# VHH binders against THO complex subunit 6 (THO6), part 5

Target 1, 367 residues: THO complex subunit 6 (THO6), of Arabidopsis thaliana (Mouse-ear cress) (q8l4m1)
Amino acid sequence: MYGDATNWNEDEYRESILKEREIETRTVFRTAWAPPARISNPDAFVVASSDGTLAFHSLNSLVSQSASFGYSKGQDVMVAEPERVVRAHEGPAYDVKFYGEDEDALLLSCGDDGRVRGWKWREFAESDVSLHLKENHLKPLLELINPQHKGPWGALSPMPEINAMSVDPQSGSVFTAAGDSCAYCWDVESGKIKMTFKGHSDYLHTVVSRSSASQILTGSEDGTARIWDCKTGKCVKVIGSQDKKSRLRVSSMALDGSESWLVCGQGKNLALWNLPASECVQTIPIPAHVQDVMFDEKQILTVGAEPLLRRFDLNGALLSQIHCAPCSVFSISLHPAGVVAVGGYGGIVDVISQFGSHLCTFRSSSL

## First folded at step 1 (VHH)

Design k07 (framework vhh_3k1k_2)
Fold by ESMFold2-Fast, scan of step 1:
Structure k07 (fold): chain B 367 residues (1-367), chain A 121 residues (1-121)
Amino acid sequence: as target 1 above (367 residues)
Amino acid sequence: QVQLVESGGALVQPGGSLRLSCAASGFTFSSYGMRWYRQAPGKEREWVAGISYSGGSTSYEDSVKGRFTISRDDARNTVYLQMNSLKPEDTAVYYCATLRYGSPIYSYDYWGQGTQVTVSS
């Protein structure tokens, strides 16, 4: 009966296209597997995204959803419902980590708003909050706030972002890589800064704790990686100090389980360092910019600005190359069972078995 | 093409010991982690032990921790489960497994019939 009977349908269509574009333009910056960190059945993991959300997913649920989606022809990537979504940050959430290995473990996130926020994992993993909103507001147990610096004429600097975290539960500490060119050691119990690490000339991309040596390692946009003494806050070594002044940013770093081997991602290269010997033993060229690295025991995993997960030995030999769903991959997280989750451009997460088979590929639904 | 063949199961007295073996073929064994599962009569299949591809990391179900040891021999493409201080409740069919997509049990597939362990007087 209406000349404009399609107006409702066009508004809904417009909203569906905007929602689809929002999902497709999101970036997953990090994933983290929930404890316990044993060779048990992998299941719970958390996804940190550019919209400031943390999304809890169950691998068992995702695999079941993937099997059902396989019968729905004409769609490229499954949109999955998370078990829970929390808006953790104003602006992007850049990193997510678990602090502790037991029932009292904390879920920590950091982001563009210059905050670290932490929740009890048990409370975060609650599946239905609709029945008791007054009890289920998920107030963070922990909030760490980056310092602001006074500029000329007394104006405060913009809030520096926190780009990465490293946890050290044994010392009660969280280390942060900040946009003000500093790393910070935070006391988790008090929420106060224990140490400031000053020396980089540009913002930090990455920080890694080296607890066995009472050190941290940082990677910066200034093109240097640095080792710091946690007791003095002083830089003890500039890694790659022999590099040229036109060196590319150090985007990513990882230590092996012994904390003797360091891999650094810098531009289109991996640099493998033996820290006790204080020497670079291998340089491995990569066809694309490296965005994340990690150790799987005596093997190196790397992802970057290409849709590939690469695996190398310590001699630089390529062991495997697995196609990933994101066209640009920002992070790797390895479960003790050998299952890898990678996240990247388009809000896509790809969960890959130790054999290189794809267990599930998905985007999280929003709202 | 991928095959796992379990062996070493036997009847043993309580307090006794057994070593189970799993011979693997059809994949690059040294690059992959391995697991042991068991299924007791009338019960669900349960995870027992796991070992990383290098052997540097091992994990155990709480009821077997301190009694069972998982190990591997990459030259022989074999994973082992050394079982000490055996109890009647350890009676089960034991399966060797590796992670594969499409498994009905948390992405782990089971190959062959397993090996029967009976702990009885």
Scores: ipSAE 0.000, ipTM 0.118, lowest interface PAE 21.3, mean pLDDT 80

Design k08 (framework vhh_3k1k_2)
Fold by ESMFold2-Fast, scan of step 1:
Structure k08 (fold): chain B 367 residues (1-367), chain A 121 residues (1-121)
Amino acid sequence: as target 1 above (367 residues)
Amino acid sequence: QVQLVESGGALVQPGGSLRLSCAASGFTFSNYAMRWYRQAPGKEREWVAGISGSGGYTSYEDSVKGRFTISRDDARNTVYLQMNSLKPEDTAVYYCAAGIPRYSSFKYDYWGQGTQVTVSS
């Protein structure tokens, strides 16, 4: 009783399903705002995705694309045309950071392939590169490669992934959070490891430089956050260890501008620490698992396993919650002008003003 | 049309062994970390084991460490949980979830329907 005409469009139907799957399963792990020519309106930012690509976008171009798209279909999320896209990693790109504050800054990315790759931002932004180049890619200026461990029979271990980076241009360093349970300090100029931080018992999710104290902080799947002395490579403090009954992974950490206040995302909780006093001053329960945190002056921003950007004061009072397009949000990046970009599930990025209005919502292109 | 299908759950005696399988479809399996969770009746879902997208790193809940082994076969889009020296306390529905270890979430991870493991004397 059902017609054979359904089979005529089988190839088109199959292609549409494959496109839908690609869109649904892709994830944006991090965004990073580019240094502007001057401290003014945000424009350029880079998106790091699960397919190993870095996509450069202009906010002005995205707003224009959104206006054009809005006249045809307001219900769909637009697929944005980037200024450039490069295949940066074999496997997911987990983090993207700018090293430096001006036109001589480097764009850095790290990923599942155990590499940090870097490009001169001016060349990345101004170079003529096709969106669809498969064999032609922009050659990196810098490549840092995670160490592999040699077994007793001469076989090398699998390459440890790099899950996060923190930059410290003042010391000429990049810090990495690795899948081998170590953090590493890299000398950017030489490309060599300056220090290895050993002590975690499981892979690292996050690393944050605390340059004012010559320290770094790390968060691990082992349920601890740790403070390390950069001169010795030794752990000077284990944070959150007093709650041994719930050893939930430390997924995310942020320092405030003074580097005296630390917020840790651990399971469904935020823990606020005053580092000079060495005390936890506030614990904030969150309805969903925390995936990223940061400071906006005296306020805490958090995202996680819900389509919401939450804002708290230092006393744990909820100040606002803003609906985001990704059903799960993996990262926050804050521009000095107060504009926030969030990225997450489905390859979706939301750009939100300091007042909570949505400036643009789009899927990052990476076919 | 993303789907995770768990299998291999059974009734076993204390000290017995089971191998659970999770077949994944509809997404780029090698890009995602895979995890096993379990839920006993009336309890919240508990994380059991995880394996990175590269397959190079594994992690375990303390009570199962040394008894359970997680592994993956990217060519077959399958993750496994080998369970040895099973205890009555291991009785639960076991769930497979897809997510990055850094970014996995109980709420928006892809979840299967679960497979029942019962350990009884």
Scores: ipSAE 0.005, ipTM 0.307, lowest interface PAE 9.9, mean pLDDT 80

Design k09 (framework vhh_3k1k_2)
Fold by ESMFold2-Fast, scan of step 1:
Structure k09 (fold): chain B 367 residues (1-367), chain A 121 residues (1-121)
Amino acid sequence: as target 1 above (367 residues)
Amino acid sequence: QVQLVESGGALVQPGGSLRLSCAASGFTFDSYAMRWYRQAPGKEREWVAGISWSGGSTSYEDSVKGRFTISRDDARNTVYLQMNSLKPEDTAVYYCAREYGLSVPDYFQYWGQGTQVTVSS
């Protein structure tokens, strides 16, 4: 029962399992580029992870760290030191967005705990010598809490998670995609719900503001995308299969700069819609499940359950494929200068130039 | 603050039975669906079984259907995996996971440390 060698081997095995768990459980769900004073200065971005943290990184610092990183047989990806890391959520942080582009911009995050938390970016990014950056739970300026619903037996529903956000500074709003099958419009200034969007039959994956039409679009586990009028809260259009047995989740959506073109990620397909015509003009098959989509002018970027960033034109022609370090990629964020950050499995972030070159690949350090 | 602690793994003979337990803390347990996964050496982690937050619905991977049963005890914040008619192919580290709202086909969730199950004569 008390073998010395056996006890030493058990400790090593336990440490190996804990390390493997830490690596395998850490996932970057979203990255967001901070509003720079100049659009040609892609430097600051924030990483939202499965451990509930938000980590601020500088691209210039990462490139410098990468140049100092030496190759070793046991390590192929550098662990980067963030400029700041805070615990934003209990449970995963699913989305991170900047609200505004001025010096008064807010950093917003949402997560599994059913909350949106917001900080003034200036205060989040600036170091105070009195603060313990890696362990500081910086108090949020804004906290929005998802509503709980009463069931027929009178008990409150579980706290619904917030899976995605879309910001609309023009209307003073943030829109949330919730686990209770509802989308919500929140007034940023008051912190109160302005509108509830009810009609989906399963939780929401994505929400996108279409401010030019005073609409939002939502994508759901129920296999439908829906267009809603922000003034009435009513669903104006349902996009999706009527066959419940063949429904594939709508995991991701993006609008182009004109807000006339919509791309939806649904299972292993992209669907391109012209919204004024209410017409699906193109369907693009993808070898893996789609996890994020976006427009780069007249081109579509997509990532998913594969280690690839794909670029398509509006006719569905594949323009490029770029290998990414995460074996499964959860998000894309595009800087106006054409630099892309992708995040995914293993807590890995790849920063890719406008020319398709890898600028840096790293894991963000934990608290 | 979410913690999952698996236990019950052992060495058993083919045809034997084991019950695995997962003790959960740091979240409202009765509000979440729970899953069991396993990983054999040199293989990808695979889903084994799932149970809804209410316990009213269960699901299983095809190779374990009829042999494994998932259950939960919300008063004890524990999920169980009863494994019967064990085969050498069931040899793996077994992991407990809490299901999240994001629909991920695989498994990107808080994990426990795992518990080793070895099926060998």
Scores: ipSAE 0.000, ipTM 0.185, lowest interface PAE 17.0, mean pLDDT 80

Design k10 (framework vhh_3k1k_2)
Fold by ESMFold2-Fast, scan of step 1:
Structure k10 (fold): chain B 367 residues (1-367), chain A 121 residues (1-121)
Amino acid sequence: as target 1 above (367 residues)
Amino acid sequence: QVQLVESGGALVQPGGSLRLSCAASGFTFSSYAMRWYRQAPGKEREWVAGISTSGGHTSYEDSVKGRFTISRDDARNTVYLQMNSLKPEDTAVYYCAADYWGEPLTSYDYWGQGTQVTVSS
């Protein structure tokens, strides 16, 4: 309605506090470094959050802001303005990936609404700083919609969420990990499903393409990881605990650059597999639940329900342990220069150098 | 175990009102954003409304904006959907969903059973 003129500062202060609280209760599920991802230019990256937004940030801008933040009276974590922010999903955005490695790359996101949406990265990053437009709305170039299944009454099931994606530009494919216990192979050019991978008994957390073998790997709430043939859609191998009563979800998976080594995050353990030998060669205990894993050459990076980024060698020896700002960390993204971005609870992103020093820590401002 | 129980669905005439409730248990309700979805027979499920963890931000699908209001009561672990000026097109099963911290965000195990809303003369 109307505010008393003397209360304008109080209203602005109240809105500021509510906005800060809303930012602090968000979760960053994934970050992705933008192309061209060359060793000399770690700068642009995109943040996918629980409020359904994709936020584009510049590392150089954030580092400059972070250096100045010590003089602010605010919280220990700075709130940064993104270069661009869009509402990509109705509900959380769970994963963000780049499809392609050059200026023609697509920015892809998936989320709770059962959609994959894609934009040309150039258009997303450069489109319209026009202060005279009512909405900063950028129509997606690509929209993939998860299948719905018929229930006992003949009606369609609720839309399954898409929890993770893996890109394979060489085959023109995007693979999705769905809440209906299936993985799907999508043809990017046509927007149609090329293959359905059925066999898991509970929703999928992760999917990883193994292009050299024409396979994908999936990790499920059912406590198994599975290897699938992309040409037939058939399961080649089931990787799981011998003790069904102690089965814990497979939350995360990664392949090394040779695609011969697999690391799986399962409960409070990492399992390292040599795929050609079909042998589990190491099990590494972790004090907290594992939420993400990846390879950095011959080393394993892991984060989870603790404020730590851990680094191991292939023999399971702990090489380093870096404190992260989020009290629980959901994802790791590694730039070719060795710079790591981690995202987690409280909407916090922490960017860590190749030497293990903190470059910047921030929350994105809300939409 | 995470459980969501929807209630409040009924038969109403066009122009009528209903309030749906979703009672949550098995998780720290105040730490999670909450959403309402709906699905008519033979149609795709669609998102209807969402409310932030703090309750400070709400969002709505365009066809229900101005008619529906989402709210939450963290002391009662309940999210509500107040539906006014109901139309036959609003006829659907309405579902509640939660986003989890440190857990799987949403799945079939974490969806409620739904509550049927029918708008007809």
Scores: ipSAE 0.000, ipTM 0.116, lowest interface PAE 21.1, mean pLDDT 81

Design k11 (framework vhh_3k1k_2)
Fold by ESMFold2-Fast, scan of step 1:
Structure k11 (fold): chain B 367 residues (1-367), chain A 121 residues (1-121)
Amino acid sequence: as target 1 above (367 residues)
Amino acid sequence: QVQLVESGGALVQPGGSLRLSCAASGFTFSSYEMRWYRQAPGKEREWVAGISSSGSTISYEDSVKGRFTISRDDARNTVYLQMNSLKPEDTAVYYCARGFYDLTSGYMDVWGQGTQVTVSS
């Protein structure tokens, strides 16, 4: 019989095994480095997972724990105690972003429940978080709720998920990539939709703000990336094959610091675009499906359905290839100091230095 | 055929050491949590130690903490129990058992036939 323990230590052991299984069956979808973003020594970051949790970790604590863990035989990956864990979503948390760069910055998360929730980072990170806890929950200051469409005979559609966010504090906006095939521009202060971007024929995977041009870019399961004018909500360019049946999903996109270069992850390819020229300059084949991309100055970082972090130059030359602990990697977050955190399958986070050395590898403890 | 075979039991003096082995066959050993139990004459079977499928969770009964060490070698499909500072009260037949596979598969015990450990002067 399941759970039939007569010895109290055996019962605690049983609960530890169940907790370990819960931890190991998670997926980390995103990590985000905490502000102030321009501090040269990275320390704090947040992990968003498939169980709906946000876990706050200190890199200094993790590196210390990782050094001690090296003496423990018979263990696969370190399970680290986070500084704080909260239940942010009902269902998976797909993206986590910081809105703002100071101590009053907001921590934002979006997920399968169709919500963006936001907390003051100071309150999330402070020792007195227990004053705000309710059943291991921290009450959000901000909640944005996806619209539901009218279904057959007046029934509302199932709540569409929010798969990705892009922040634009200068315009007071957060952009969301929704499961209803729409992107939305939200006013952070009021919590209201400022613009709806309609035109994709399937759910969105990614959204990126291009503030210099008053545009956003979206990537969809429909196999297109689209450029939208934020003032009109109109699609100004469709990037994709003319044959709809040959299109592969656009899973990920990133802009460089100048917002002139776009990299798109599409199936097993990276496409590098010069946006002012409106020209695809490079196509880089990848052995596995691309799941995330980003720029590190004039270099491209990519991860996907393989245990590798790849680095390319703008000419498509492979500069480095670093083994990652997750067998499938879902996200990259880059600290200004050059430190990268990757998250993926099995709830594993791997933190890698600017020189390619592994600083720590861990799973977050469950609630 | 799913099978567990224990070995290494012997007669030892108090303060002595033994290493028990449990060889597994007929299932994907690396996917299962493994446990050691013991049964002394006239007593019920009690849990001694356990190790998760990954090896990340290891736990012991209070009376053996600091003296016994559980480990596994997935390449050899074997779980081990290193017993140090043995006491007469450790005299028992020692059994290995297969525990959890995952939360959906449920709990289905597979037990070995046991190996006798006697600690006597």
Scores: ipSAE 0.288, ipTM 0.837, lowest interface PAE 2.6, mean pLDDT 85

Design k12 (framework vhh_3k1k_2)
Fold by ESMFold2-Fast, scan of step 1:
Order: C-alpha cells, then sequence, then structure tokens
Structure k12 (fold): chain B 367 residues (1-367), chain A 122 residues (1-122)
C-alpha cells in the first residue's frame, strides 16, 4: 500500500496535482447575469475564466450546494457543479455579456484568441448536461475575428486579443476593446466591422457604449480615457493627463443610467466626471489598484487588487466596505434586484445580497 | 519571484541598429504583457513599446514608430526590442517591464529589470 512506490498510480497522482494547480491559479475575469423572466428573481449567471471556459450557474442551486457542503466540511471553499460549461476560447476568456434583454438574447464572450463568440442563451442554458463529450460541443451562432495588421516586413501580426466588450442592441452593435490599441464597432447581424477607433498608443482595457450621445468611451494602458463619435470614428475628447510622467492605466469605466456621469478607475484612484459639463467633479483615493467600477443608481461600486467591495456616493463618501472571498477581485456584475456577483483570483466567485450578506462563495469546476 | 534581465545595450553610431533582449523567469511568461521603457539622463522613465501576453498585439511611442519593433519568443521566455535607424536622442537606459503575475493580464503591479544602456554617438 504505502510501503511500495511502484504500486502508486502515477497518472492519477499527476492528474490530481495538475487539477489542484489549475483550481488554485485559475482566475475569473467576468460574471454576467442572464436576462431574468422577473427582475426580483436573480438566478442564472455566466462565469468567464482564465482557462477559456464559460460556466453557467444557478444561484438557487449554488445556495443549496453551499448548505450541503457546509454540513460536510465547513472549512474549504466549495467547488460548485455548473449547469453547463463550455470551452469558448483558446486561452483566457476576458469578458462575457448578454446581447438583448429577453429569452432570445445572445450570450457573447471575448478572449485572448481575438474572437468574440456568441450563442443563443436559451440553447446554451437548456442543452444536454453531458459537457465532456465531443457531441456536446455547442457551435457558436456568431464569431467575430479581430483584424491582423501588417508588420514592417509585410508579415501579419499575431492575433490581437479582445479585452472587453460593450453591447448596444438598439444600434445592432457590439464594441470591442482590442490589444492592438483600437476599439472596433461590429455589426452583430452581418459579423462585419462598421467602424475602427484609432488613436490610443497602447492596448485597451475597457470600452463602454454611450448610446444617448452616439459615442463610446475607451480606457487604455496609455493612461488616457477617450470619447469617440460613432458616426465618424473620431476622438472628440481625451480624458486624463497628457503628461507621460504621471501616466496611470485606465483599467475600468462605467456610465450611470442617465449616461451623464462617468466613473474611471485609474491606478489607485476613482475619477468622477460630469460629461455634459466636461468636468472632473471628484477624485476618490483607493488603497489598492482599481480593477472594476460600476454605478448602482447614484452610488459607485468598486473592486480591485484587494479582497473588498467598496460603495461610495457621488460626493466621495464611503458608504460600505464588504469583504470578498477572492484576494484580488477583477469584476463586478449587478443584477437589477441589487444582488452583486464578484469574480477574481483563485477562480472564486462571491455572490453578495443587496443588504451586504454573502449568499454563496464558490470555485467553478474545470473542464 | 519575478526576474527580468535585459541585455544587448551597446554604443552605436547614428543610423545603426541594436536588438535588446529581456529574459524572464519566475512566472508564466506567455500569459503576461511585456513592455519596454527608457530613461535618459535627467528625465523620468518613458514608455517605448508594448506587446500583449497572447498574440503580440503591439503598441509604440510615436517617436519610435517605424524604427523599433517589439517581439516575443514564449518558448525562450524572452521579449525583444529591435531598434533601427538609431538617433542620438534614443540614448537612454532601456528597461523591460511586466505586470504582476498574481491573476493574469488585469493586474496593475509592474516589475522592472535592472536596465541596459544604449548610447548613440559617433
Amino acid sequence: as target 1 above (367 residues)
Amino acid sequence: QVQLVESGGALVQPGGSLRLSCAASGFPFSSYAMRWYRQAPGKEREWVAGISGSGGSTSYEDSVKGRFTISRDDARNTVYLQMNSLKPEDTAVYYCATVYIESGSKTYFDYWGQGTQVTVSS
């Protein structure tokens, strides 16, 4: 048994170590709540991870699994059973979004392989649960492929990654933030590029649509946020320092429901802008690097390189500070009912109620 | 335990070429963006070029576009900066930098190498 090394199953031991390592080093980059049948009934959401997978989870199932796991162990973070998991990308999946608000919505993902892939959400959610067999490969209805650029000697560049998406179903568009320093407007129906937004000098972290003004906003590694006219593809405003010595990455951006207020995450600061006035109203210092921001009505939510979800008012007053399970948090997704899902380091997702209580904490299982 | 070691800096005449190398260790290199910065005497560090963790999506400071090319060899854990048509104003210590390895391309902590001196003069 223990006394003979040749009796150890070496293959099973190696698989165990590789699985443990994969679980420990995996990162959740984004979560997205599925369009609900009712606003007061948060349930379905999708998790995009560094292993290239999209995993569909049910909040009701996770709460039940969490209760059962708590009785059996009480010490470890639960590894949750997803309703479905698919490999969406070669390399990491960086963003996941729903295109549309009803049961005919598309589930979209983007990633390191320079693709946006899309599926009918109903088909994704209601398909056979045998996820590890070839016949359960769910072919995407939509595939958008980043352009490759010519190098100095005429060779094509490697495929640029897509780091973020913003959806605009009213215009039939998806906007992408690319590793080639460009943003792109894609026509969802045809799968073709409608506009290229050139001007940033380093790769893009974030893109947000400002449909009311026919604009998009982009945030870049180059230390600027930019506002672009969607009709012309021209930059109409550069937000942030032109001074290279004070350059800090613009990692994250969000618009409020009126699209008049912008919050930018830049280094260890939030910058709050009133866009009609073209004025920075408030700068809020954060103890860690900001990785995501969003509005909850007239409040700002932020996460970053710390295990905390912070909530501020528009005057910069800290309203709440909630401990999160990931030691570094990459994304916030807010359900209309006020429930928040955060994802981060270690493949951990934490689902937090509108009252600040933890509903469930888990790692999604690997493929 | 991230280590970055630059090499290839030398004295070159104006119009000459150099290739800088940065050997990386202690992290999963292929998953992380790599960047080159430079610092001339009496100035702060200036960004020069960047390459993404995945495909080699590349970006450049305007003054070096068309003259410098960044590339990577993930099998050798090395990033390169090919510098052509060098000018006296390119004289600087060149630094390799990467993002903190904890959780992939969205981390915002930079690691720096020790630098390699490039001097462009006759």
Scores: ipSAE 0.000, ipTM 0.238, lowest interface PAE 16.0, mean pLDDT 81

Design k13 (framework vhh_3k1k_2)
Fold by ESMFold2-Fast, scan of step 1:
Structure k13 (fold): chain B 367 residues (1-367), chain A 122 residues (1-122)
Amino acid sequence: as target 1 above (367 residues)
Amino acid sequence: QVQLVESGGALVQPGGSLRLSCAASGFTFSTYSMRWYRQAPGKEREWVAGISSSGGYTSYEDSVKGRFTISRDDARNTVYLQMNSLKPEDTAVYYCARTVYIDSGTYKYDYWGQGTQVTVSS
């Protein structure tokens, strides 16, 4: 009658509770849709989390798992089984990007350990499924290591983290936003630094390649966005308040498809810039701190420290507002079919259709 | 070897003032944001104040805003916390932390020092 209670192992129970807590206290910092994205229905995407893992998920599998989960657990968020999990970083994985758009694309990740690691996507996706990285070793094809700096007493600095990446396959480059206040241009083929972009006075949150102009844009804790010439490594424009004490951090940036429009997330505001005119044309107030922005053609998507995905036009009019499962949302990834994945606090990913309906809501299983 | 050494903690009467100092070594101080945290007996550690690596941005917990001021001196590798109008509820061990900002409201903090005891009582 009481068999389970008589065989209760306190250590196994404690371990189970700690594992459940790890799942619930994780943060998803970024998601990325896998190629081929433009021609196919959305399916494969990768989730980068605070535990240092990259988890590969299939949307079709997640929808099936969601349908089976139902109301069995009183509306709790389901824990989904990924197609593959690897521990990519020692410490949080902050960003994940695909380098290339075809079958030869690389999966790149960056993180707190100051590394960019890369794998051929086909090899990553087609490897045997394993939830335990210690038992499943997939060697990266590419490893880029941030430089360390000499301290005042000659000791090396702690390894600066890499907070964000931007890819430029046309120039053979990946750009990184580093915790040492520098951006770096890396040559993907050689793994060497091509250029250092120095001028910010605080760590970088974001970097965006502007390939049409041979420029990059960076956003910093110092409250400025900066435009850099990739050929010289020189800052060509500083975007920010004249009074340093009134500056708010630039947490996120995006360019539209023409690379003429820039949106910056800055505190509780979006700033919309026309780059050819060098003019801020619109400031859009947001009720919460902005954590990610992107363009959907001539519309702006934003998420932040609230459980909402907002959509604006270029005049600042609110077009839609969709409730998201994470109480704080850190990233948006948009599939060309209009499907959006958002990731955030609690390790929660919410996948939203082009019509604004929720397709699935989940946490990835832990290692 | 990264080290943070807090000092300046003392017994003060309510309404008094203290300045805490945190001396940093073993890393490039100017490239890191810094935070002060505190922990009262039997309570969890709570954030008090933060300053960006440039000093251009400062942030405070609501209960200390207007009373506490965080500042830094990069030439001396030191971060300061000026505490005014001290209250009994400010009694805690105060810790200095090197921080990495990863997103709005999310921070990694590392290299906690030994702390410095602040007691506010008559």
Scores: ipSAE 0.000, ipTM 0.162, lowest interface PAE 18.3, mean pLDDT 81

Design k14 (framework vhh_3k1k_2)
Fold by ESMFold2-Fast, scan of step 1:
Structure k14 (fold): chain B 367 residues (1-367), chain A 121 residues (1-121)
Amino acid sequence: as target 1 above (367 residues)
Amino acid sequence: QVQLVESGGALVQPGGSLRLSCAASGFTFRSYAMRWYRQAPGKEREWVAGISGSGGSTSYEDSVKGRFTISRDDARNTVYLQMNSLKPEDTAVYYCAAIKYEVSGYTFDYWGQGTQVTVSS
């Protein structure tokens, strides 16, 4: 420990190994396609990762980079340079959503630090605003902070994490799924809680707004999915097994475009519900634990703890299986053009066309 | 960089009590479920107890229910295993694991080096 050049070289080597391990263990939890999504070709999307970063990528740029990289090399995954990276959270960023569909849309993220942070998308995407690049932090326009609960002797609880968000711009609301077993309705304009949804016995994995019925749906580690009335904050229906032996977490939920059909990912099963009939019409077994689910018109997309994107019809028939680059896949985001981005273990993102071909596969660069 | 350090392992008499601690660093502790596993010499590693990331749910292997209690202190980034009414069959190296998810075929987890518990007559 006394001024040796050999020890100096060893420190450089150790730093290299730590950087390699950080890249390998980094996880992408969510991707989101940027507006205007409805009438434009897919291009801009944002990646939320375990290191607390939000990375903005251009599909056009990624496809070009992928073509140059793909000279019949080995099994190496391309490390892509993002258009912009900011550190949005202290600890993992679990979800990313766009609030609004026009030029005034907000980019929202939530994370382990118990906060929702928001930026005007136009300002976030502005490539020549280098003012904050050296700081690795862009000042948010909006910050929502989870409540801390008082214990028996007045001690404050740890700050609950926010695991998922659902946006409802029509009502001016963001709904959050929190680690304190509660869902919250936030007023975006004032930054205040409009409603607290209490009833789950363990932390929430997912929340979905059902605006047509003034309801939200939540999925919990407690093994139940619940439907809540937004006007009263009361639980309208409990979905799932009442048997404590079957304590399979409800990891993911999605509504179809009509908001009449619900699909729930629970353990190794998908459950398809017709909400107006209040009836489970189909149960689809999956070989691995389900981590995300969504509707593509009359079809169900699912990913989970396997390197596969599966597609089912509403009768439970398997339509396709597409091999994905992450060995475990955490999220699906579907562009209206049918292009899918999936994110998962190793910080890997795979972008798949509407026909099931791989457009690009990459690791997003860290800060 | 993730580090888990178990402590508290000792030699105890049958019927005795012991508290194990696992100190975590280099990751956001509260985002991970924490579990205790044990491995006796020449045997497979077995799950003992688990606590959710929020701390709201605990679970136990049947042979330790009512005797062992898992708890966490997120302010200190520590998980505990309180072991009461110890039996010779509880003799093992006890491992702390931090789990982001555990699903069939794939696990995102980190493991400590273990702490030896010996229950001897």
Scores: ipSAE 0.000, ipTM 0.180, lowest interface PAE 18.9, mean pLDDT 81

